# Miniprotein binders against UPF0696 protein C11orf68 (C11orf68): the designs that were tried, part 19

Target 1, 235 residues: UPF0696 protein C11orf68 (C11orf68), of Homo sapiens (Human) (q9h3h3)
Amino acid sequence: EDGFTAEHLAAEAMAADMDPWLVFDARTTPATELDAWLAKYPPSQVTRYGDPGSPNSEPVGWIAVYGQGYSPNSGDVQGLQAAWEALQTSGRPITPGTLRQLAITHHVLSGKWLMHLAPGFKLDHAWAGIARAVVEGQLQVAKVSPRAKEGGRQVICVYTDDFTDRLGVLEADSAIRAAGIKCLLTYKPDVYTYLGIYRANRWHLCPTLYESRFQLGGSARGSRVLDRANNVELT
Key: E = the ipSAE of ESMFold2; O = the ipSAE of OpenDDE; V2 = 0.75 times the mean of E and O plus 0.25 times the DockQ between their complexes.

## First folded at step 15 (miniprotein)

Design l1 (from j4 with R26E; at its last look DockQ between E and O 0.73; V2 from the best seeds 0.00; counts 0 for: pae E 1.6 > 1.5)
Fold by ESMFold2, look of step 15:
Structure l1 (fold): chain B 235 residues (1-235), chain A 92 residues (1-92)
Amino acid sequence: as target 1 above (235 residues)
Amino acid sequence: SITIRIEIRRGDRTYYFYWVIEDPEELRRFLELILRWLRYLGVDEVTIQIKADSPEEAREFAEILRELFKELGFKDVTIRVEGDKVEVTGTL
């Protein structure tokens, strides 16, 4: 019944956030249990609504792994949203720079590397590598979407604490590549999510701040990371 | 643009969502999608705050929310309109 794919996706994202998550929490669960957990809940087989034959009997919004050092800090999201509303009425231009400043002022600095993969063994293998990197401490927290009934691409999100800390963002990219991931990665600051700013927005803002491309030619060392806001290579 | 804030209570948890909608013509369908999901999820209390582009638009949104809350079975519905802002609270 939804003729608006963006609005429909936003509502479904809300529902996924509120549904139960399958979580491996390294802060409370021994690392030796990770491989069994991964085998029980491969993201290509965990279904969004608990389809017959799934390993899950209940709806699952996300599958997540929390690292030993994971310390959640969303910052002053309510203050950010209030300042955003005031900015819109001020008549001042809305630019990537003003969003960056709002995020800094309100300490809403987290962001995520994103990768999209089709359901199947490749997705499950990629997720397992990311999950191990989280439990081993090279990454702090990651999540992966469950399988949709339509069988569309699924997303792995790998979070970082501070999108303005380019070294930290690059270190996360390097850890992802060390897990054998060769696909395109895009980085989106959480400030865009908290303000409801999607790709097709009235301000023509690009929520993708960084892009990471695996270096072609057979070398596994390094990737090329572009800062989309300034068209500057960071690597 | 139209800003939508939603505060949701379910059990011991409170959830906050924030959206920006550019097309007021399509706002009703979006709100209906959200409220249908919240009904399905079995939430206890919902507060929706909308900032419209004008006081006239805010009054239109208040009417839309009144109809949707009633249609979807929300109880104890409170609707307040102040200038270009509308706030609706209801329980399931």
Scores: ipSAE 0.564, ipTM 0.853, lowest interface PAE 1.6, mean pLDDT 88
Fold by OpenDDE base, look of step 15:
Structure l1 (fold): chain B 235 residues (1-235), chain A 92 residues (1-92)
Amino acid sequence: as target 1 above (235 residues)
Amino acid sequence: SITIRIEIRRGDRTYYFYWVIEDPEELRRFLELILRWLRYLGVDEVTIQIKADSPEEAREFAEILRELFKELGFKDVTIRVEGDKVEVTGTL
């Protein structure tokens, strides 16, 4: 892992979220245009800062696809943060259950499956499969990071509406596997990001709730999903 | 632990970011990194709120913020210290 602290990665993520996004919105754009858009903006060629010869001349924070049923709702993030500060001040024990309850109370329930891939054909192919699944309504929304100057791994994020809905999380894993993705997947709730809870935090909270491993010849889902908090297989 | 809240105005949009830092020695480096990104993004206004462990530490962080905002070319810099909290606002 590159020697960037969790804080450096958080700062880069902040900047990426604020820079322009390349978006295919299935709510306003015909599905028949997806292939042309994918060909125009392959994520392995789209550069973070709009380098000469890239498909983009301007900086791009993310490449995203919005499905027909996509409705952006982040919940009460400000209320969540205030409650989190109050909890820290109270000296009460902080557990994964505490964060789950805070997330529910403030309706901050979004989460994402994450996959990390090297730039190239495999990444572009994976992204195309995910983008199709989003446009076809099997997934709600996904994004992929553009190519960095150093040529590091790019991340694909596939969102679900509710990290507390185990069935919905598992259905998204199944859709990702059906799109031909065979790499390791990790699932992270957005509540951890909104509260500044990263790897190696003082509370020893793991921001990864689930891990999905591809399984040849296994269950109909083609994956084995592990609950990391309980160390229990869900599939 | 140090709690950092950042409010960013860019055009008609406001963004809110939240961090918890365990090591005070890393705070300066982190703040510098954030402010450099914000300068790159060409934001209109930044407000940084820090909750320190003491009023003395809050004053130290206020000085760090003042220096960083000045060094990075922020304008209209205002600083408020209230107990263990510091708030800095600046424009680009």
Scores: ipSAE 0.591, ipTM 0.861, lowest interface PAE 0.9, mean pLDDT 89
ESMFold2 (binder alone), look of step 15: mean pLDDT 84; pTM 0.837

Design l2 (from j4 with S1D; at its last look DockQ between E and O 0.64; V2 from the best seeds 0.67)
Fold by OpenDDE base, look of step 15:
Structure l2 (fold): chain B 235 residues (1-235), chain A 92 residues (1-92)
Amino acid sequence: as target 1 above (235 residues)
Amino acid sequence: DITIRIEIRRGDRTYYFYWVIEDPERLRRFLELILRWLRYLGVDEVTIQIKADSPEEAREFAEILRELFKELGFKDVTIRVEGDKVEVTGTL
């Protein structure tokens, strides 16, 4: 790999966001249709480019479920990017706190819990649990990546409206755990994506704010959530 | 460091992409990759803004962008260089 992996992943992510999405919108579709929709478009079978024999004939960027309370608001991404360029030019130190303040100022506050699963029954089952939690109003919005040709891991993203609201982030973790998901979760603000801050960035910024580990037999929440920035357990 | 801002219009939606490259040699490869994806997606309009380290480098990047936009079949290509910044706009 020519060390161009980050650029490839960024370009693929951009393309996936712009390709057609398979969406179940609970605001317009009865909840009773969810099971039929899940059966029609299991994430392990939906292919990124609409391969022969897949449920989709056309390219699919994401499979998504929108809850009743879902309101798309990305904030001022253009202003955020301009402010970020000005900050870089200023030579001021760039910290996680700086990014938090930029995000607040420009109202770019969305974030997501991420889980990576191999294609198959476990993925489809996890997605079905998340989709139900969204339709039932325990979560606002979620998406899952379609199957890639190479059979790599698929990602489920569960969004929260405000990455600065620790309670809201923890509530979403609890809802994910209640849906039966036991894998490792990582929480990432969208502001890092909009600013091109990925793994191994030049500023050594960690785009993961929180990590959730499933816990057998103890807390009412069924998980331990670690604040990565402060190295403190929140639960 | 080379800062790249991309504004993409597809129907009624505008998308913003932001990237930073440390090595100018990688810039052409990155731009080609992005523009190929945008061609695949069938976007209506693309604006690329690059902040270079110098006005001379900005002119070099303007020529790279001109070549790539032409090679990939973009239409209505406009190029503007202002100081250390270059802006290219094109349609598909």
Scores: ipSAE 0.721, ipTM 0.925, lowest interface PAE 0.6, mean pLDDT 90
Fold by ESMFold2, look of step 15:
Formats: structure tokens, sequence, C-alpha cells
Structure l2 (fold): chain B 235 residues (1-235), chain A 92 residues (1-92)
């Protein structure tokens, strides 16, 4: 229990962000090198701390692929955080609409589709498909966590640049499905992360905006997508 | 609730983190975990800014940070308390 408290998880996430990342950057690396890179660094074999027998000898925080069109822009995060602090002292109600407006006002619009898979072939295959979609331009940027010592589930994050653009978010879902991925996907706007709002927050806000479930037949997109805020199916 | 901002310098890179803590009883444990990780990672300089719920609470957090920076071996420690805010800077 000592290693699984919210405080431990937050501190470990900070450490992962600060440790070195293994990055394939299509902006500076030829696409023909991708398959060799994927074979060298399967996420089920790349260990968080460089365990003996791993392809990596040093710690790895994340494994990432940047597409040709990747242009990092986090927006006005400091202004967002200041406005959030002012809102909390104002006594005004805090709702999902409040967070959406703050994100728009401060141009902090990125978000991500998430999938959780156990270490092994399915994870490595899913990551390879995602990485190829990024390099080929169907997706913009993705990352996957390395294998932890205890062997728990790993996460693949597939980013989009504007969570308020539902069509763009759904197009990313479609690209993920076209890569052969059939597991549950959840979508989280980055504004929740930058404000330190997690699942067990005191405002009972749900950081998951959309859920995507793979659907065989009946839909050209191959997904059933639920809007968690309004409890309505988008597809 | 309590807001925590951390600015970290490590080589040519600067990192920024932001957290909100609703329960002040968990603050010391969280800060200790963060600072132990930063020592492990080999950072050069850390600045922690905390906004408390009151000036009295800010003074309490200042003492917690003073003890923790000392226990974990940080050097050149500067502590400032202004109203409900505390700022601590230290180097490794």
Amino acid sequence: as target 1 above (235 residues)
Amino acid sequence: DITIRIEIRRGDRTYYFYWVIEDPERLRRFLELILRWLRYLGVDEVTIQIKADSPEEAREFAEILRELFKELGFKDVTIRVEGDKVEVTGTL
C-alpha cells in the first residue's frame, strides 16, 4: 500500500517526466529507420530504471514518437493556473464548464486518448501501429510508458491539439482503430493535468471527457464513442 | 486548499510542476517524496512556492520545509514567508 498512494503516484509521474525519454522524431529522423527503432525498444522490454537484461541501460521516463507536423504549444499554462487560483478563492461554483472556459481563454487545448495494456505482444503491437500512424501523418504525437518493476499495466497516450474540436478528436480515434486497436480508449483534456485535478478530486470532476469502444459492423468509424459529460453517444 | 508550485533547474533544463492538496495533513509526506526524488534525479536547484489557506498555515509550512530541506541535505536554503505564501529555494 505504501507505494500506491496518490502522493507516491504524483511524485513518480514527476520523476518520469524528468528522466530521459526514448524519442523517435520524424522531423529529424528518416521514416525508414522506424522499424529498426521499434524492434530495438519494444515498450514491454524497455524498463523504467534500466534493469539488467533490458535494451536500455539507463532510466527511461517515456518512449515517444513525434510526427512531421508536431509543433509543441502548451498555451498560457501559467495564466491558466493563476486564474484557477483566483476562481477557487472567489467562492464561485466549479463545474466542467468552468474548466472548459478556462482552457479556451488561456489556449490550453491539447488532450489525449489513453489505452492501458499489460506488458507483452499486444502492447508492443499496439504501440508499433500507433508509432507508424504518427510517422505516416495520421496522428501527431504519442508516448508509451516503459515497463515498471512490478509488471503492471502500461499506458499509451495519443495526443490531439484541441479537445473542443470534437471532429478532430473523433478522427484521432478513427486513426487509432485503423491501426488495429480494439481496446477501450478514454480521452482526457490536458487542462485537468495542468491544474492538478485528478480522479479523486474534491469537486467530483471527471477528467475523462470521452470513452471509445470498438464496434464491429454498423459504423464506418469502427467505434462507439460516449460523451461522459452529457451521457450521450456521439456515434 | 493548498497550491504547490515547484521550479527545478537541472543542467540546461528547467521544469515546472503544479499540485493542489486539499488535506494539509498529507503535505509533509508529499514534499518529502518530491524532494527525495529530486535528490535521486540529481537536480541543481529547487524553488518551492506554497500558497496556504492562511498566514498561520504558511508559517507552519515554512518550518516543515526548513526541516525537510535540512534533513535531505539541501544547501544555500532561502526561506521567505509573505502573508499566506511561502517560498523556499535550495541547491544540491
Scores: ipSAE 0.629, ipTM 0.883, lowest interface PAE 1.3, mean pLDDT 88
ESMFold2 (binder alone), look of step 15: mean pLDDT 82; pTM 0.811

Design l3 (from j4 with Q49R K51Y; at its last look DockQ between E and O 0.54; V2 from the best seeds 0.57)
Fold by OpenDDE base, look of step 15:
Structure l3 (fold): chain B 235 residues (1-235), chain A 92 residues (1-92)
Amino acid sequence: as target 1 above (235 residues)
Amino acid sequence: SITIRIEIRRGDRTYYFYWVIEDPERLRRFLELILRWLRYLGVDEVTIRIYADSPEEAREFAEILRELFKELGFKDVTIRVEGDKVEVTGTL
């Protein structure tokens, strides 16, 4: 591997965002149709490019579920990017606090809990639990990546409206755990994606703000959430 | 480090992507990869802005972009160099 993996993943992510999505929108579709939709499009069988024998004949970038309270608002991404360019040219120090302030100023506040699962029953079951939680109003929006040709892990993303609202981030973790999800979760603000700040960036910024680990027999939340920036447990 | 901003129009939607690349050779490969994906997606219009470290480097990237856009079959290609900044626009 020529070390170009990060650029390949970035290009694939761009393409996935622009390709057609399979969407269940609870605002326009009765909740009673969710089970049939989940059965028709299990994420372990939906293929990225519409392979023969898959439930999709066309390329699919993402499979998504929109809740009743979902409002698509990405904020001022253009203004955010312009301010970020100006900041880089200024020679001022760049910190996690700087990015937080930029995000607030431009209203780019969305973030997501991420989980990575191998294709198969466990993934489909996890997705079904998340999709129900979205339709029931415990979560606002979620998406899952389709199956890749290489059979790599698929990602489920569960969004929150504001990465600066710690309570809202923790409530989403609780809802994910209540849906039966026991794997490791990481929380990432979308502002890092919009600014091209990935792992091993030149500013040494960590794009993961929170980490959630499932806890057997512990607190009512069923998880331990770590603030990665401060190395402090929040639960 | 080189900053890349890409604006993509596809139908009624505009997409904005942003990357930072440290190596000029990696940048060329990345641009080629992105433009190939955009061709696959059948986008209407692409604008690429590159923030270089020098005016000389900006001119080099302008020529790379000219060649890539031409090779990949983009039309209506316009290139602007302003100091250390490059802007390239093309259609499919």
Scores: ipSAE 0.680, ipTM 0.908, lowest interface PAE 0.7, mean pLDDT 89
Fold by ESMFold2, look of step 15:
Structure l3 (fold): chain B 235 residues (1-235), chain A 92 residues (1-92)
Amino acid sequence: as target 1 above (235 residues)
Amino acid sequence: SITIRIEIRRGDRTYYFYWVIEDPERLRRFLELILRWLRYLGVDEVTIRIYADSPEEAREFAEILRELFKELGFKDVTIRVEGDKVEVTGTL
C-alpha cells in the first residue's frame, strides 16, 4: 500500500477501542440468556461496520463478556507514564525488572492471553467456550474482535488482573484449555501497551511473557507453558 | 523516532494510546487522522504528548498541534513545551 497505510491502521485501531462494544454483562444479565446471545452474535458474523446481512446494524469495535467479578481498573496510567519518562532520563538501566517494578508501583497489573483464529466454526466455538467460562466464574473478562471487511484472522483476549501472579495466569490458561481451546496462546502484560513497548523496541524488551501450547496426555493444565524470559517450561 | 502518547477523556472513561512515528514528515497527517476520529467520536478532552529528538523539533510539533486543534474545532487549547517534550490539551 502507500506510505500512509500504517497511519490509517493505527487510527482505525483506536476507533475500534472507542466504538460501541457488544457486551454480555453477567453482573446485570441472567446467565440463562447467554446461549441465545452467543447464537445471535457469533464473532464470525458480527461485522466491524455493520455490513448488510450482519446481525449488527451499527459499528462494533469489540464483542465482550464481563464476569460477575469484573471490576475495571487500569491503575495509575498517568503516573506510570510520568515515572517511565523519569526513568529514561535517570541513567538507570531499563530492564524487564524495572518495568515490572513500575507496573507494581502504579498498580498497572492487568494482562491478557491472546489467540488468533480465522473466521468460522472454530472461532465461534472457541469464543462460546470462553464466554461460558467467564459467566461461570472460571475467567473474569474476555473480548473478541468482529469480522473485518477484508476478512483475515480475529483475536480473542482473555484478561487476568495481575501478571505478577504467575499462578493466577496459569490458572487462566488452564481454564482456557478446559473450554476446549487447542491453539497457541501468548500472554502480554498491559504495562507494555501503555508504554508503547512492542516487539521491535530499542530496549530489546520482550512484551510476550508466556507462551502456551496445547499438550496431549491428560495433564491437569492441558498445556505446555514456556516462560519466555528464562526459556523454562512451567507445566 | 517520535513517540506520541495520547490521553482521551470521554464521559466516565479515559483512554490511553501510544504510537511511534519514525518519519517526522508523516506526523501532521497522522495527527490529523487521529483528531478527525476523536472529533467524530465526540470526546470531551484530549491531551497529546510528543517526545521529540530536540527542543527545536518539539517547538515545531507544538505549532503543528496548535494549527490542527484550531482547524478541527478544539477549544480551550493549552500548549506546554519543556525541553524535548510538548503537551497539548484541548476540549470539544
Scores: ipSAE 0.491, ipTM 0.830, lowest interface PAE 1.3, mean pLDDT 86
ESMFold2 (binder alone), look of step 15: mean pLDDT 83; pTM 0.826

Design l4 (from j4 with Y16W; at its last look DockQ between E and O 0.70; V2 from the best seeds 0.69)
Fold by ESMFold2, look of step 15:
Structure l4 (fold): chain B 235 residues (1-235), chain A 92 residues (1-92)
Amino acid sequence: as target 1 above (235 residues)
Amino acid sequence: SITIRIEIRRGDRTYWFYWVIEDPERLRRFLELILRWLRYLGVDEVTIQIKADSPEEAREFAEILRELFKELGFKDVTIRVEGDKVEVTGTL
């Protein structure tokens, strides 16, 4: 059953995307209601399938917060996928540069900072800080996975709208750190997800573009950020 | 490698997913897991497009999909095979 977990996890990820989401939408909900909403739906207590004792009675795929300026736009994903398949049959080399150009051409530019935390106070505190940063306008959109029955780690995703905008990605890192988050952060452009390019891919591409580590007394923002594609420290 | 694209209609929403499978021996299990989830979720229509590594492999995948759609109770099943590509559509 060596491949069981990979296929099972992919199918479960599809199901989570399609199940209902719990959303605080700052575009339609007053900011003064945020603290009550956070208290009602802590991610360590919201269960994937609505278990007994949960605040949710129905399945929840994701818990999300949308900022005032959030404008959904995934770009030309179908055109991206078609061009990717044509490139694979062309015999041309596949490099991080060719993926970047495909993403630019098809306007699939979003990406996300990721953090993984165990259920409990640390997770709920981190999520609350991120959610407040989104509602206050320092970040634009974030989501967190609900608690699974196995009690495994949960993920917070903090989105940016353009992975090629290095300053914007670093500003999001700074806003995350200002919310008191000290764990490892990794950044993944959405283009890799839409093309099904994972860590163990046949092109040896690295889907993680940036890695951020918190440092006491480091840079002014408290982060050391490594560009994994070019092996260059940005801070 | 094998590429899989799935289009799903559920009410007024449409969903798209894309996967790459390196090992063809895993394909049947993966498709079964996906289709069982889609039946549980109560989707209206599913279209699965697979690009195989050869026309022979595509024909094999077409028969796997025919069997799975039948076993899982999908209706109005349409199967098209052209070269190394398979397209299957079914409704619930």
Scores: ipSAE 0.664, ipTM 0.891, lowest interface PAE 1.2, mean pLDDT 88
Fold by OpenDDE base, look of step 15:
Structure l4 (fold): chain B 235 residues (1-235), chain A 92 residues (1-92)
Amino acid sequence: as target 1 above (235 residues)
Amino acid sequence: SITIRIEIRRGDRTYWFYWVIEDPERLRRFLELILRWLRYLGVDEVTIQIKADSPEEAREFAEILRELFKELGFKDVTIRVEGDKVEVTGTL
């Protein structure tokens, strides 16, 4: 790794956000059509660039499902960025607490559980479970990356409205586990993305707030959630 | 640290992206990568704002941006330097 991986991922993320999305919107589409839509656009077969023989002929940035309660609100991202520039200029120490306060002040509170899965049946099955949970109102919104040419891992993102609401973050983890997903989950606030804070940043800020590990037996939640900042188990 | 803000117009949609880069050489490479993606996406207009650490560095970045925009076939390229800030606008 030539150390440029973070910039590559940032550029790819930009391009994916700007390319067309395949969306199932439960606000406008009957829930009864979800199974047909999932069958038509399995994430393991949908290709990033619309390769011959794929379900999509055109490039696809993301495959997404919007729940009935989904309301897109990113907050004051411009104000957040201005405040972040001012903070950098001030020479004040920058901490996770500083970023949390900036996020609260500017109402940039969205975050997501992330899971990385290899292309194939397990990915498509996991996505189908998440999509159902979104349509059923257990989750608000989710997206999955299409298949890349190199056959790398695909990512499922499950969003929550407020990364500062620990209960809401834990409820989303529980819903993901209830959908049958057993892989490692990491939770990342969107504020880090909006501020261009990636892995290996100069402030040594970790953009991952929580980690969820599946637990076989005992706990009603089926997972252990670790607060990475405090190194404390929340469950 | 170098701050990059990019505004992109594609049809009726405007997109905003923001990055912080520490190394000028890394910045050049990143800008080239971004502009290549924007060319692939067939965007209408791009505005790049860079906040440098000095006015001298801002002028250096202005020349880098001029070269990259020209090399990648952007049209109507305008460059403005104000103190430690650079703004470049171009169309495809």
Scores: ipSAE 0.717, ipTM 0.919, lowest interface PAE 0.7, mean pLDDT 90
ESMFold2 (binder alone), look of step 15: mean pLDDT 83; pTM 0.831

Design l5 (from j4 with T3I; at its last look DockQ between E and O 0.67; V2 from the best seeds 0.68)
Fold by ESMFold2, look of step 15:
Structure l5 (fold): chain B 235 residues (1-235), chain A 92 residues (1-92)
Amino acid sequence: as target 1 above (235 residues)
Amino acid sequence: SIIIRIEIRRGDRTYYFYWVIEDPERLRRFLELILRWLRYLGVDEVTIQIKADSPEEAREFAEILRELFKELGFKDVTIRVEGDKVEVTGTL
């Protein structure tokens, strides 16, 4: 297991993307059905591979909620990747501004707020609040990982459609806080994921663009948001 | 850095994955894990494209992919090496 963990995680992430997802789609499903769906598929009980006693009998890669306004568009990912490869051979400097411009040029603008929680009531309660915010139109789309065999923390991802739109990203943070979420949130633009740029990368780029910390009595959102790339507080 | 692109067809769906590997010594194990998963998932066609750091390294990776596709039972295998790039396509 030692020295092969990253390779195994990458392969398993691919499998999760390709396995079936459990989806509540507000575009085709009445909002009145949400509470029953949440009770049937709590993320702390939905298992990755369909263990005995689970609500799911087959593998589940992700549990997701699509809002009424969800309009999927990943942009020109293939063009982005080609341009990135060419840029690396050009000898030109690579900076956070470089990535931002590539993302704009190729319309790969989505990003996500992330939170990590242990399995149990706290996770299920947080997910229910996020899912309800999505169905009510305060958030656009979210997903949560199922319970892994050995346990461990699970992740909730709350997507926004344009990481360069700071107002929109901060409004999503505020909606998450209004749903009662008080844990640390980190924001990662999808462009870093599509280019395989991780925290420990040769360019010293920071894939975490923002951090949000809950602070009672702070901004109107109840949080303080730090721009990690530029080390500047936004709130 | 070694760039790996994979295009996967399963039924009416096509999937795309992109990875960057810094250590060429880990490449064979990574590709084996990926291909074993794809075989288990029952995919129809796999195209793997690798950009190496040199043409010599690309030829080495082509041999690794040839061996893995054969060992894992892929059919209709085609291999193309052009400069520092290799492309392998196979069906299940």
Scores: ipSAE 0.690, ipTM 0.892, lowest interface PAE 1.1, mean pLDDT 88
Fold by OpenDDE base, look of step 15:
Structure l5 (fold): chain B 235 residues (1-235), chain A 92 residues (1-92)
Amino acid sequence: as target 1 above (235 residues)
Amino acid sequence: SIIIRIEIRRGDRTYYFYWVIEDPERLRRFLELILRWLRYLGVDEVTIQIKADSPEEAREFAEILRELFKELGFKDVTIRVEGDKVEVTGTL
């Protein structure tokens, strides 16, 4: 790695967001068609660039499922960015609390649980469980990255409407665990992405707000959720 | 800090990208990477806005952008420098 990893990942993410998405929209498509759609487009076989023999001939940025209650609202991202620039110019200290207040003020409150899985049956099974939970209304929206040529890990993103609503974030974790997911989960607010705050930023801001670890025989939630900012267990 | 805003038009859709870079030496490489991806995507129009730390640095970045847009085959390239800000627009 040439130390340019953050910029590479940002450029790849930009390109993925702009390439075509494979979407199952539960608002317009009967739930009975989900299994056929999952079988047609297993994320371990869908390729980023539409390789020969893949289910897709064209590039795919993301595979996504939209629930019945899904309403895309990103808030005032332009106002957020302007306020962020003004804050940087002011020389005031920048803290996680500062970013939280900026996010609230501009209604940029979306966040996501992230899981990274190797391509294969476990990924496809995990995605199928998440997709069902979305269609059944336990989750609002989720997406999974297609298979890369190099066979790297794929990411599943499960969104929540408000990263400041701890209960809603915990409910989404519970729904993910109920879908049979046992891997490590990290929760990231989208405000960090909109402000270009990635790993190793100059402010030493951690974009991961929560961490969820699966627990055998534990609480009804089946996980332990850690608040990374305060180093406190929430469950 | 160097702030980069990128507005991308592709068909009827507009996309916004936002980045912060601390090291000016990384800027050229980052811009080249982004512009190569945009060329791959076959976008219609790109606007890049950079907020530099000085008017002098803004002029340096304007020349970098001019060179990169030209080298990567962008057309209708316009460049504006206003104080510590640079705006470059081009089409593919």
Scores: ipSAE 0.686, ipTM 0.906, lowest interface PAE 0.7, mean pLDDT 90
ESMFold2 (binder alone), look of step 15: mean pLDDT 84; pTM 0.833

